# Ledger of designs, part 2: VHH binders against DNA replication and repair protein RecF (recF)

Target 1, 363 residues: DNA replication and repair protein RecF (recF), of Pseudoalteromonas atlantica (q15zz5)
Amino acid sequence: MKLDSVQIRNLRNLQHVTFKPSHGVNFILGINGSGKSSILEAIHYLGFGRSFRTSKHKNVIQNEQESFTVFCECLEDSTTQRLGLSRSINDTVSVSINGIKGNKVSDLVSLLPVQIFTPQSSDILLGAPKLRRKYIDWCLFHVEHSFLTCSNAYSRLLKHNNALCRKQQVGYANPQRVYWTDLLAQYGSELTEFRNAMMTRLIPLITSNLAQFLPEFCVEISYYRGWEKGLELNEALTKSADRDYKNGYISVGPHKADVRFKISGKPAQEVLSRGQLRMLVAALQLATTQCLMSYTQKTCIFLLDDVGAELDAAKREVFIDRLLESNTQLFVTAIEEHQLEFIDKYQNKKMFHVEHGQVREES

## First folded at step 4 (VHH; framework vhh_podentamig1)

Design b17 (from d02a with Y108E E110F)
Fold by ESMFold2-Fast, scan of step 4:
Structure b17 (fold): chain B 363 residues (1-363), chain A 123 residues (1-123)
Amino acid sequence: as target 1 above (363 residues)
Amino acid sequence: EVQLVESGGGLVQPGRSLTLSCAASGFTFSDYDYGWYRQAPGKQRELVAAIYGGSTLYADSVKGRFTISRDNAKNSIYLQMNSLRPEDTALYYCAAELYWDFSGYTPEDFDYWGQGTQVTVSS
């Protein structure tokens, strides 16, 4: 679903902003500190319930204000869908869907698939395995209705089994511990099946994108499920039980899963320059929107923060063109119009200028 | 102010029933998964039952005897305990965990615990 109007109140330096974006591409121009990244931050709240700039919601609320609010309208089947999120200084959240309050954040974010590309996006490749797992899991959340329930059950079972290991009063032969380990294996195996299926869908899309973004490299992509090849998860848990009991945590399972990228047998991050790593990330992020379009017919909202600093002009154009081919609604920030010299070829576009927390659409 | 408040505990004879309730306030009830834990003197705190949307999990020792349920309209979680045994004697805790929805951000301190309610199964 695409945004037809956006209203932002008391978020960063945005006191009161209202604008009507294009369903295609929206270019948001302004100097550093004008509020252009804050507009993307507001849209990000609708798709994630979180800021991409800070973990502390209080830091997002404008000074002297009790809360911020992000509201949007989307046209669907000739009716207007109205979605809103408000976060208060006392750390409460309020979600409204078509005038009904008391909704879950997950209810809101499931309606608006949002992806983002920023200077920090290289953390997918350079950071901890959990970020690569979250890349897969974002796709699963929007494609598989039962994924969230399975993932949450696995997480709680993992915490409980870890606690049993730490307390060291219940050995493996205890019937209660065997019971909880068996449940962990059941949900862990189901979670792994979801991820295997999703990787099978994503790898061809990523490879196709890499032919455009990094044609000089052959990138091998593999998924490590989190335990020894050739064993079922329950067998792996049994094999590691004594070690896990002594160490105080479960050492095998999908919570240890990872996605590996190699070039000529070496980790891609050891071969590629920083600019080339950004191209790999762009290929990965583009694959998510293509996956959603091909398997769900859902459209994605894509946020590109400071594209002029992260990608050269030719690669920016290719990235934007391919996102639009997947019917994505784009929001692109830049300091100057000359950083986006390819703008004139787009017909379904809008240009917005941001100054001192105020937004003006270019005539 | 985030609170989980347990009630319904007490002294009960073996073979009888008790219903524990947990009232949640100060946050959006429907965004959380819930569980009941118990701790007996000299023993570890253990998970008794958990509810994840429409799915439930039970400890083997209570399966078939205990039932967990939630009432989103009343912001409450319940534990129906049937055929109580002396070994069920413990302090029972309600717990809430914000369920993770794919955001890519690690949650910090999403676990909330009640103060506990005592259940004693004895003559």
Scores: ipSAE 0.192, ipTM 0.642, lowest interface PAE 4.5, mean pLDDT 84

Design b25 (from d02a with A96T)
Fold by ESMFold2-Fast, scan of step 4:
Structure b25 (fold): chain B 363 residues (1-363), chain A 123 residues (1-123)
Amino acid sequence: as target 1 above (363 residues)
Amino acid sequence: EVQLVESGGGLVQPGRSLTLSCAASGFTFSDYDYGWYRQAPGKQRELVAAIYGGSTLYADSVKGRFTISRDNAKNSIYLQMNSLRPEDTALYYCATELYWDFSGYTPYDEDYWGQGTQVTVSS
């Protein structure tokens, strides 16, 4: 779906903002503190249920207000859908779909696949394995209808098995513990099958993107499932049982999975410069939009925050062009027009100026 | 705000059946995964059965005897307990937990628990 109109109320310095974006590319210009990143933050809430700038929803609500609201009208073929999300100071959430309240956040998020590229996006490569798992899991959530149910079951079983390890009042061979560990292995194996299938789809797309973004490098991409090769998950859990019981947590399984990037046998982050790492991240995130189009025909909304500072002009142009080729709707923030010198070539575009929390469309 | 209210407990003889129900109010019922837990005197709460969408899981001690189900139209979950045994005697709790790890969306920091309903199986 494409955003046809957006309304934002009481979010950061945006008291009441309404605008009608282009279905192609939207350039949002303003100085730091004008509210341009807050516009992306509002759209991000529709696609993730959270801010990309803070974990505290109270910090997103405008000062002296009790809640913020993001509302949009979306076009999917000839049908208009009306979607809304509100967050209160009590950290409660309200979701509306086509005038009906009490909807689940997962319903809203599944309708609006949103991706973001910011200065912090390199944390996918430099940060903990959890961020790389979330990269795969975002794709699975939008492509595979049963993924979330499986993932939630695994997470709950992991929590329970960890609690059993922490108690240490019953040995790891206890029949009740064996029962729960076997269930953990079953759901963990299913989760791993989903991730293996998704990596099989993503790796060729990433490799194709890297041929244009980092043609000087041969990047080897591999998925580590979270336990020793050659073993079933149940066997790995059995072999780690003594250690897990002693340490109070399950040490093997898909919660330990990772995606590895190597160049000539070395971790990519040891070889690539900061700018080259950003290009690798761009290739990864572009692959997600391509994957969605290939397997679901869903279009992605893509947010590029502070892109003028992160990528040189040639790389920005290539990235935007390839996103548009996968039928994405783009929202790009920049301080000044010169940071986006190539924009004159785009015909399906809109320009917005943001100053002191107010938005104006350029004629 | 999510609220859970259990009902259906009572005193029953061994070998009999009992159905527990849990009524939920607050957010959309389908947002949550549900479980039944029990706590015998002097022991910690243990997971008895859970339902994740259409999938279920059971403690070994109740597998084949207990069945968990949900009715989204009634905002309720049920625990059908067959062939009850004295060791099934416990306070039974309905619980829900939203594990939304993908989006980082966690509207609440902890599990929601009902007040519990007492099941006594007297030999």
Scores: ipSAE 0.021, ipTM 0.524, lowest interface PAE 5.6, mean pLDDT 83

Design c02 (from d02a with L57F A59V)
Fold by ESMFold2-Fast, scan of step 4:
Structure c02 (fold): chain B 363 residues (1-363), chain A 123 residues (1-123)
Amino acid sequence: as target 1 above (363 residues)
Amino acid sequence: EVQLVESGGGLVQPGRSLTLSCAASGFTFSDYDYGWYRQAPGKQRELVAAIYGGSTFYVDSVKGRFTISRDNAKNSIYLQMNSLRPEDTALYYCAAELYWDFSGYTPYDEDYWGQGTQVTVSS
């Protein structure tokens, strides 16, 4: 789905912004503090329900205002969709889809696949395993209809089983507890099967991208499912039951899963320089747009923030070219046009200048 | 209602140890995963260590020196910091996240944050 128009109200320094992006690539130019990253932040809310700059929604609302709103018109196969999200100072959220309010954030996010590349994107490699799980799970959320239902069921069952571990009234051999643990194993196995299938799809795409981004390295990518090799999840849960009961939480399962990157047997993050890690991340992010296009025919909206600090000019050009080959709609920030010296080759592009929270399209 | 309160920060000499504590209230402690983040002046906030149930993760710069732990009975998370270096100087934050939170690829997408505790490593 492509954004035909975007309207932003009371978000950061953007009081009232309306613009019509290109379906190809959009370059958003302005000095630091002008509002260019805030434009990407607004689009990110439509695709994730969250800011990429802060965990506190209140900090995103413009001073003296009670709420912010992001509204867009999207085009998909000649059908126009109207989507909107508002967040208030008292932490209420309102989602509208084609004039109907009361939708879930997940309903909105499922319609607009959005990906982002920022200075923090290297946290996929340097951060906790949950960030790598989120990488796979984002792909599954947009590719597999049943994934969210399965994931939500597993989360609820995990919470319930953790509560049972804390109670002294229900031992791990109790029939009621066995029932809940068996359900956890069932949904956990299904979740793991989704992730195994997705990793099988992503690894070839990532490897292909790495041939252009990091040709000097052979990166081995593997998925750790979150419990001992050779055991079914039910067996692993049984084996850990006594310890889990005493400690008050379930210690095995897909909630412990990870994606591992190795070069010659060593963690990639110990071998690669900061710039090379960014290249690996770019290959990973590109693979998600390629996977989405190849398996669903859906197109992605891709946000590139802080261009020039992350990638050199040649690698930025390759990244943008490859994203456009996947029919991606791009939004790229830069301080000045000269930081994007390759842009003259793009025909389907728009330039936007941002100054003091105002947006102007270059004519 | 939901609150995370950090303590244990201070001024220490290089090579010394410090233990940070994070007390949680207003929710069921065992339902959440926890992490320690830090932010040095002029730098972005970064993940230092995380604990998901009984599993731990450490960023390379602190691996082997820091240990994260949890105490469900006390509703508390700890960060034991050994062999401290001047570059460990930062404001340290405790954070909690509901397990299956769908969010982006940033360290700022935790559900609840503490206010932070200052750690200064200087001779």
Scores: ipSAE 0.014, ipTM 0.323, lowest interface PAE 7.3, mean pLDDT 82

Design c03 (from d02a with A59V)
Fold by ESMFold2-Fast, scan of step 4:
Structure c03 (fold): chain B 363 residues (1-363), chain A 123 residues (1-123)
Amino acid sequence: as target 1 above (363 residues)
Amino acid sequence: EVQLVESGGGLVQPGRSLTLSCAASGFTFSDYDYGWYRQAPGKQRELVAAIYGGSTLYVDSVKGRFTISRDNAKNSIYLQMNSLRPEDTALYYCAAELYWDFSGYTPYDEDYWGQGTQVTVSS
């Protein structure tokens, strides 16, 4: 689905904003503080249920207001879908789908695949393994209907097994403990098979993108499943059982998984410059939209918030061109029009000017 | 105020059936996933059945005999227990759990538990 109409109320400095984006590319111009990043933040809520700028929802609500709302009309074939999300000052959430309230946030975000590229996106490479797992899991969430159920079951079983380790009431070979670790291994193995299959799909796409963004480097991409090579998960859990029991947590499994990037045997983040790391991230993010198009025919909404001009004009053009080849609906922020010298080649585009929390479409 | 209230327990003969109910209030019912746990005297609390989204999970000892269901309009979950055995004797608990790791929207990561309802299977 593509956004046909967006309405934003009481979000940052956006008191009441309504606009109709292009199904292709949308350029959002304004000085810092005008509200252009807030427009992307609103769309991000529809696709993730959260801000990319803060973990505190209260900070997103306009001063002296009790809530913010983001509402959109989306076109899917010839049918218009109506979607909405509201967050209140007391951290409650309300989700509406086609006039029906009481939906889960996961119901909304599954309908609107949204990806983002910001200066902070390099944290995928420089940050903790959790961010790289989230990269894979975003793809699985949108491609595999049963992924979220499996992932949630694994998380719950992990929590229970950790509690058994902490209490130290059942010994190493106790049948009750073996029962719970066997069940954990079952769901953990299923989760790992989902991730292995997804990595098999993503690696060729990432490699193809790297030929454009980092042609001088050969980047080796591997998935570490979270336990010792050569063992099944139930065997690894048995092998670590004494350590886990002593330490009070399960130390092996997909909750320890990671994606590794190497150049000539060294971590990519030790070899690549800051600008080159951003090119690697761009290749990774592009691969997600390509994967979604190839395996689901779903359209992705992509938010390109390049406030610091992290991409040069030539690389930005290539990035936009490749996203549009994947039938992506794009929202790109810029301060000045000259940063977008290549825009005249795009037929399906709109320009929006943001000033003092108000949006105006350039005719 | 968050509450989970279990009902439907009791004394029943082997081979008979019981339906447990759990009524939830004080939060948005549809935002949570639900499970039934049980605890026999001198044993640890164990998972019996769970609902995650539209999917269900059962432990092997009850699979084919127990059925978990939810009714969002009534803010309730149920555990239909058929062909009861003496080893099913336990205090049964309803739990509501928040799992939205990917979305990251939830500011609250906590599980809510009921007080439990006793099920005794005896001749």
Scores: ipSAE 0.017, ipTM 0.340, lowest interface PAE 6.1, mean pLDDT 83

Design c05 (from d02a with A50S L57W)
Fold by ESMFold2-Fast, scan of step 4:
Structure c05 (fold): chain B 363 residues (1-363), chain A 123 residues (1-123)
Amino acid sequence: as target 1 above (363 residues)
Amino acid sequence: EVQLVESGGGLVQPGRSLTLSCAASGFTFSDYDYGWYRQAPGKQRELVASIYGGSTWYADSVKGRFTISRDNAKNSIYLQMNSLRPEDTALYYCAAELYWDFSGYTPYDEDYWGQGTQVTVSS
């Protein structure tokens, strides 16, 4: 699905912004602090329900305002969808789909596959395993119809089993506890099967992209499912039961899963420079758009916030070209047009100038 | 402005019944899973009953006597308590627990708790 119009109210320094993007590539130009990253932040809310810049929603609301709102019209196979999200200072969220309020945020974000590349995107490699799980789970959320139901069931069961370990002090042999750990193992195994299948699809795409972004290195990619090799999940849960009861949480399962990247047997983050890690991240994120296109025929909205020029001009051009080959609708920030000297080769493009929270389309 | 308000507690004789209600406001009711917890003086807070997705669970001490239910249209959770015993005497809390959304979105950052409603079972 592609954005046909975007309306932003009371988000950062954007009081009231309306623009109509190109279905191809959109270049958003302005000095630091003009509001160009805030435009990407608004689109990110539609695709993730959250900011990529802060965990605190109230920091995104314009000073002295009670809420911000992001609305869009999207085209999908000649049909127009109208989508909206508002976040209030009291931490409430409101989602509108085609004029109907009271929708879940998951209903909205499932309609708009959004990905982002920023200087902080290297946290996928340098950060906690949770960020690598989110990478896989984003792909599954948009590709597999039943994934969200399975993942939500597992999350609820995990919270419940953790509470049983902490508060009920019920031993693993108790029939009631056995019932809940068996359900946890069932949904956890299903979730792991989804992730194994998705890793099988992603690894060849990532490897192909690395030939362009990081040709000097051979990166080995593996998935750790979150429990001891050679055991089924139910067996691992039984083996850890006494420890889990004493510690007050379930210590094995897909909530402990990770994706590992190695070069010559060493973690990639110990071998690669910061710039090379960004190339690996670019390869990973490009693979998500390629996976979505190849297995669903859905298109991605991609946000490239490279204000620090983390990608050199040649690598940026290759990244943009590969994203457009996957029929991606792209939004790229830059300070000045000369930072995008390859721009003239794109036919389906628009230029936007951002100054003091106001947006103007270049004629 | 998020609130969970419990009601229906009171003093009852052993063997009687009470229905506890919990009214939720200020958040999207369907995004949360719900539980009833209790805490007696000098004891740790314990989970009594939960409704997590489509599944219910009960502590062994109350199984067969208590029933948890939810009414999504009224944004309310209920605990039907039958055959009450002196050991059931406690402050009862309603809790709304956020499950993790693997899309990376959490509409709210925290679990919510009510102030509690006192249940006393005494002759």
Scores: ipSAE 0.015, ipTM 0.301, lowest interface PAE 7.1, mean pLDDT 82

Design c06 (from d02a with G53S)
Fold by ESMFold2-Fast, scan of step 4:
Structure c06 (fold): chain B 363 residues (1-363), chain A 123 residues (1-123)
Amino acid sequence: as target 1 above (363 residues)
Amino acid sequence: EVQLVESGGGLVQPGRSLTLSCAASGFTFSDYDYGWYRQAPGKQRELVAAIYSGSTLYADSVKGRFTISRDNAKNSIYLQMNSLRPEDTALYYCAAELYWDFSGYTPYDEDYWGQGTQVTVSS
């Protein structure tokens, strides 16, 4: 679960970087453009299969190179695992787990839970409902063995039912249409049950964190399942069927689900300042690491990018302290050491300096 | 160099059986879910059967008659079609589909389709 060594090849300006992080907190220092965020990007690939900085993996491959590679050795209860991911310019991916090739990317990312806090993390509150669903679904992916299978089934059935609405002339009473709608309702109900159970776990953790991060506010958290209260999903689908055929898509179901945050009856986004929204996001992110630890005994790797721009020194210290209390392995980027003046209190820490794509451990 | 190649189609009498096969190459077979689709003359392309993460789905019209399976060692998908009817006459397509997007992660963001294989059921 903890990274013991990381090797990065041909990723951004990192030609060949090898380092051994601390199991506690790792401070990565360097000016903008030095490669410090690229180190976090490499670790992010191991936990998500993608960059947090760009949707185009070709932009991550070093100029004039055919591929990049990220390799790590990680420790779980004194057992060492060797994990690797390579991405090539021709859109192929290769995953190695303990010397065995041909693994799914999902096999790799399920072994290494990674979370990230960046300047863009407030998009979870300000952005579309899909980002809030991804928040819940990341937790479910790491906690529930059968979640991915159910989620994939629902997505496939939704795609097919949308195609039937878009291209089909017959209404919902057609037996073929009813068959596919019934399957959609079945898997959608199962997916919703997973999300309801996860929200039941997350809400108390988020509320506990908010007592420390945002004590002046009472934030009400609720889950909207994606259809009208009082109806089963199959009833909601039947009720919307004529509209769905007219419009060419399924309008109800867990693909419309959302998580809502309210303060005194108003959306939290309308009440909280930019800095207070960041504290709400910090509480949400911390809850995921706590949930993972409490229900699976797995530890999280947490990436904190551009710390100096997002949180003041006191809030940074609190966030780091709380993450370490949940046995998280931290990677924190900053431009200079003085932005992290509370560093000296941490025993299990390492300092790394990044300059022109080169990494040096301090002392 | 991504390719799906269907085979096993042909002319067959009502009540008989056919097995369609689909060979995949040029991508990581295990990263995808697979389905069989068909398109009859003058009709829309429809899902016949799908296989994903150890589970299967079937269209009502073929349930109990058709069986989808996969062989990961051979990078192949099969459709066993029993008790064939004239209504099963269609061009049959193999599809490799990517549905995993919970974290915004996709190693590939394309579905792949074969060229199709003709199945004709007539006396």
Scores: ipSAE 0.062, ipTM 0.571, lowest interface PAE 5.5, mean pLDDT 84

Design c07 (from d02a with G53S S55D)
Fold by ESMFold2-Fast, scan of step 4:
Structure c07 (fold): chain B 363 residues (1-363), chain A 123 residues (1-123)
Amino acid sequence: as target 1 above (363 residues)
Amino acid sequence: EVQLVESGGGLVQPGRSLTLSCAASGFTFSDYDYGWYRQAPGKQRELVAAIYSGDTLYADSVKGRFTISRDNAKNSIYLQMNSLRPEDTALYYCAAELYWDFSGYTPYDEDYWGQGTQVTVSS
């Protein structure tokens, strides 16, 4: 599904913006503070239900306004889909799908796969393991019908088992605790099977992309499932039971999983420069669009924010070219056209200029 | 403003049935997963049943006897309790827990709770 039209109301400095993007690549130009990143933020809400710039929804609402709204029209199976999201200062959310209200945010975001690459995207490599799990889980959410249900069951069971450990009311052999721990192991094993299958799909794609993005390095990619190798999850939980009960939380399982990147036996983030880490992240993000294209009928919308800070000119060109080869609809922000000197080679493109919260298409 | 109001509790004889209801208001009902918890005298609160995306979880002690359901049109959650036992005597709570909707938010500490409804199983 590709965006045919976008309408934004009362989001940041965007009071009322309407535009019709290209199904190929869209270049959004403007100085800092003009509203160019706010346009990407609006599209990001449709694909994630959240801002990539702040955790506080009320900070995204235009001053003196009660809510913001993002609405789009897109095509799916020759039928026009009309999708909308509104967020109020009271932290309430309203999701509309084809005129029907009362939908979950997950219903909306499942229809519109959106990926983003910003200067902060290197946090996938430099940050906590949760960000690398989110990378895999985004792919699973869009490719595997049963993933969200399994993930939610595991999260619920983890919270309950942690509470049982924290309260220390019952010991390891108590039948009630054994029951809940067995269910945790069951759903955790299922979640791990989803992630193992997804990593098997992603690793070859990432490796292929790295041949273009970091040809000078041999990057080894491995998935750590979150517990000791050679044990089933139920065995690992039993082995950790005393420690977990004493400490008040479950210490093993897919909630501890990670994706590891090594170069000559050392963590990649200790070997690679900041620019080289961005190239590794670019290879990872490109792999998600390629995976989605290969294993689903969904097309990806890709947001490239602050392209000049992300990649050098030659690598930006390669990244954009590879994304377009994966039939991705692109939105790229830049301050000046000089940051995008290669854009003249693209035929299916539109250029938009953003100034004081107003958007105009290049004549 | 957020409210979860339980009803349907009471005194009932062993072997009989009760249906608990939980009415939710002040938030978007469809965004949340729901559970029933209970706290018996002298014990800590425990999970009895949960419902999310149409799937259910049950405590071993109630499996096959209790059924959790939701009605999105009525913003309500139900717990059908059959073959009640004296051991089921407890204060029953309805809880709304934020669904992991891939947006990156699952506030484990900011669940909504009802005040509870007493269920007493005795002659």
Scores: ipSAE 0.107, ipTM 0.619, lowest interface PAE 5.0, mean pLDDT 84

Design c08 (from d02a with Y52W)
Fold by ESMFold2-Fast, scan of step 4:
Structure c08 (fold): chain B 363 residues (1-363), chain A 123 residues (1-123)
Amino acid sequence: as target 1 above (363 residues)
Amino acid sequence: EVQLVESGGGLVQPGRSLTLSCAASGFTFSDYDYGWYRQAPGKQRELVAAIWGGSTLYADSVKGRFTISRDNAKNSIYLQMNSLRPEDTALYYCAAELYWDFSGYTPYDEDYWGQGTQVTVSS
């Protein structure tokens, strides 16, 4: 889906902002503190239900206001969709889809695939395995309708099995423990099958992107499913049972899964510079938009925050060009116009100037 | 005010049926997954039946005898208990469990529990 209009109320320094983006690329210019990143933050709420800048929703609400609202009109299969999200200081959320209130956040975000590249995006490589699992799971959420159902069932079963591990009576090898562990293995295997299939789709796309972003390096990408190779999950759970009972948690399964990147047998994080790690992240995130387009015909909205500080001019151009080739709608922030001098080649573009929380389209 | 209120418990003879109901208020019912748990005297609380992500799950001891269902229009969860046995005697709890979203965002980030309803199966 493509955004045709965006309306933002009481978000950061944006009191009331309305603009009509291009379906191609949108350049948002302004000095630090003007509100340009707040515009991306608003769009990010529509696609993730949260800020990329803070975990505290209250900090996003404009000072002395009770709530913020983000509303958009977008196109899907020749039909205009109207989507809205409002968040209050009482930490309540309201989601509207085509005039109907009371929707889930997941209902909204499933309609609007959004990805973001910021200075903090390198955390996907440097941070905990959870962030790399989120990368795969975002793709699955938008590609596989039954993924969220399976993932939630696994999470509930994991919580229940962890509780059983902590309870003394189940240490007496009762049949209930085996029953719940078997169900955990069933859903965990299904979740792992989704992730294996997705990694099979993503790896060729990432490799193709790396040929342009890091041509001097041969990056080996592998998926660790979360348990010993050669065993079925039920066998791995049986093998770890005594340890899991003693420790009070399940130690094997897709909740321990990870994506590994190696160069000449060494972790990529030990070989690549900070700037080169950003190129790897760019290749990973570009692959998600390409995957959606290639396998589902869905398009992505892509947010590039402060790209002038993160990517050199040639790599910024390649990144933008490849995102547009995937029919992605882009929103790019920059402080200075000279950081965008290569943009003259784009025909389907708009430029917006942000000053003191107000947005003006360049004409 | 968030509330889960169970009803339908009682004393019943072996082989009979009971239907437990759980009425939810004070939050968005459709955002949550639901389960029925029970705790027998001197034992740990255990999961009996669940509706998790649209799938139904049952403990081995009740499979084929108990049926869990939900009614989103009435903000209610039900547990139909058939062919009751003395071993089913327990305090039964309704739980609303957060529907995990890949975004990591939910309006409510906690699980809710009812007060429990007593089910006694004896002659």
Scores: ipSAE 0.151, ipTM 0.625, lowest interface PAE 4.4, mean pLDDT 84

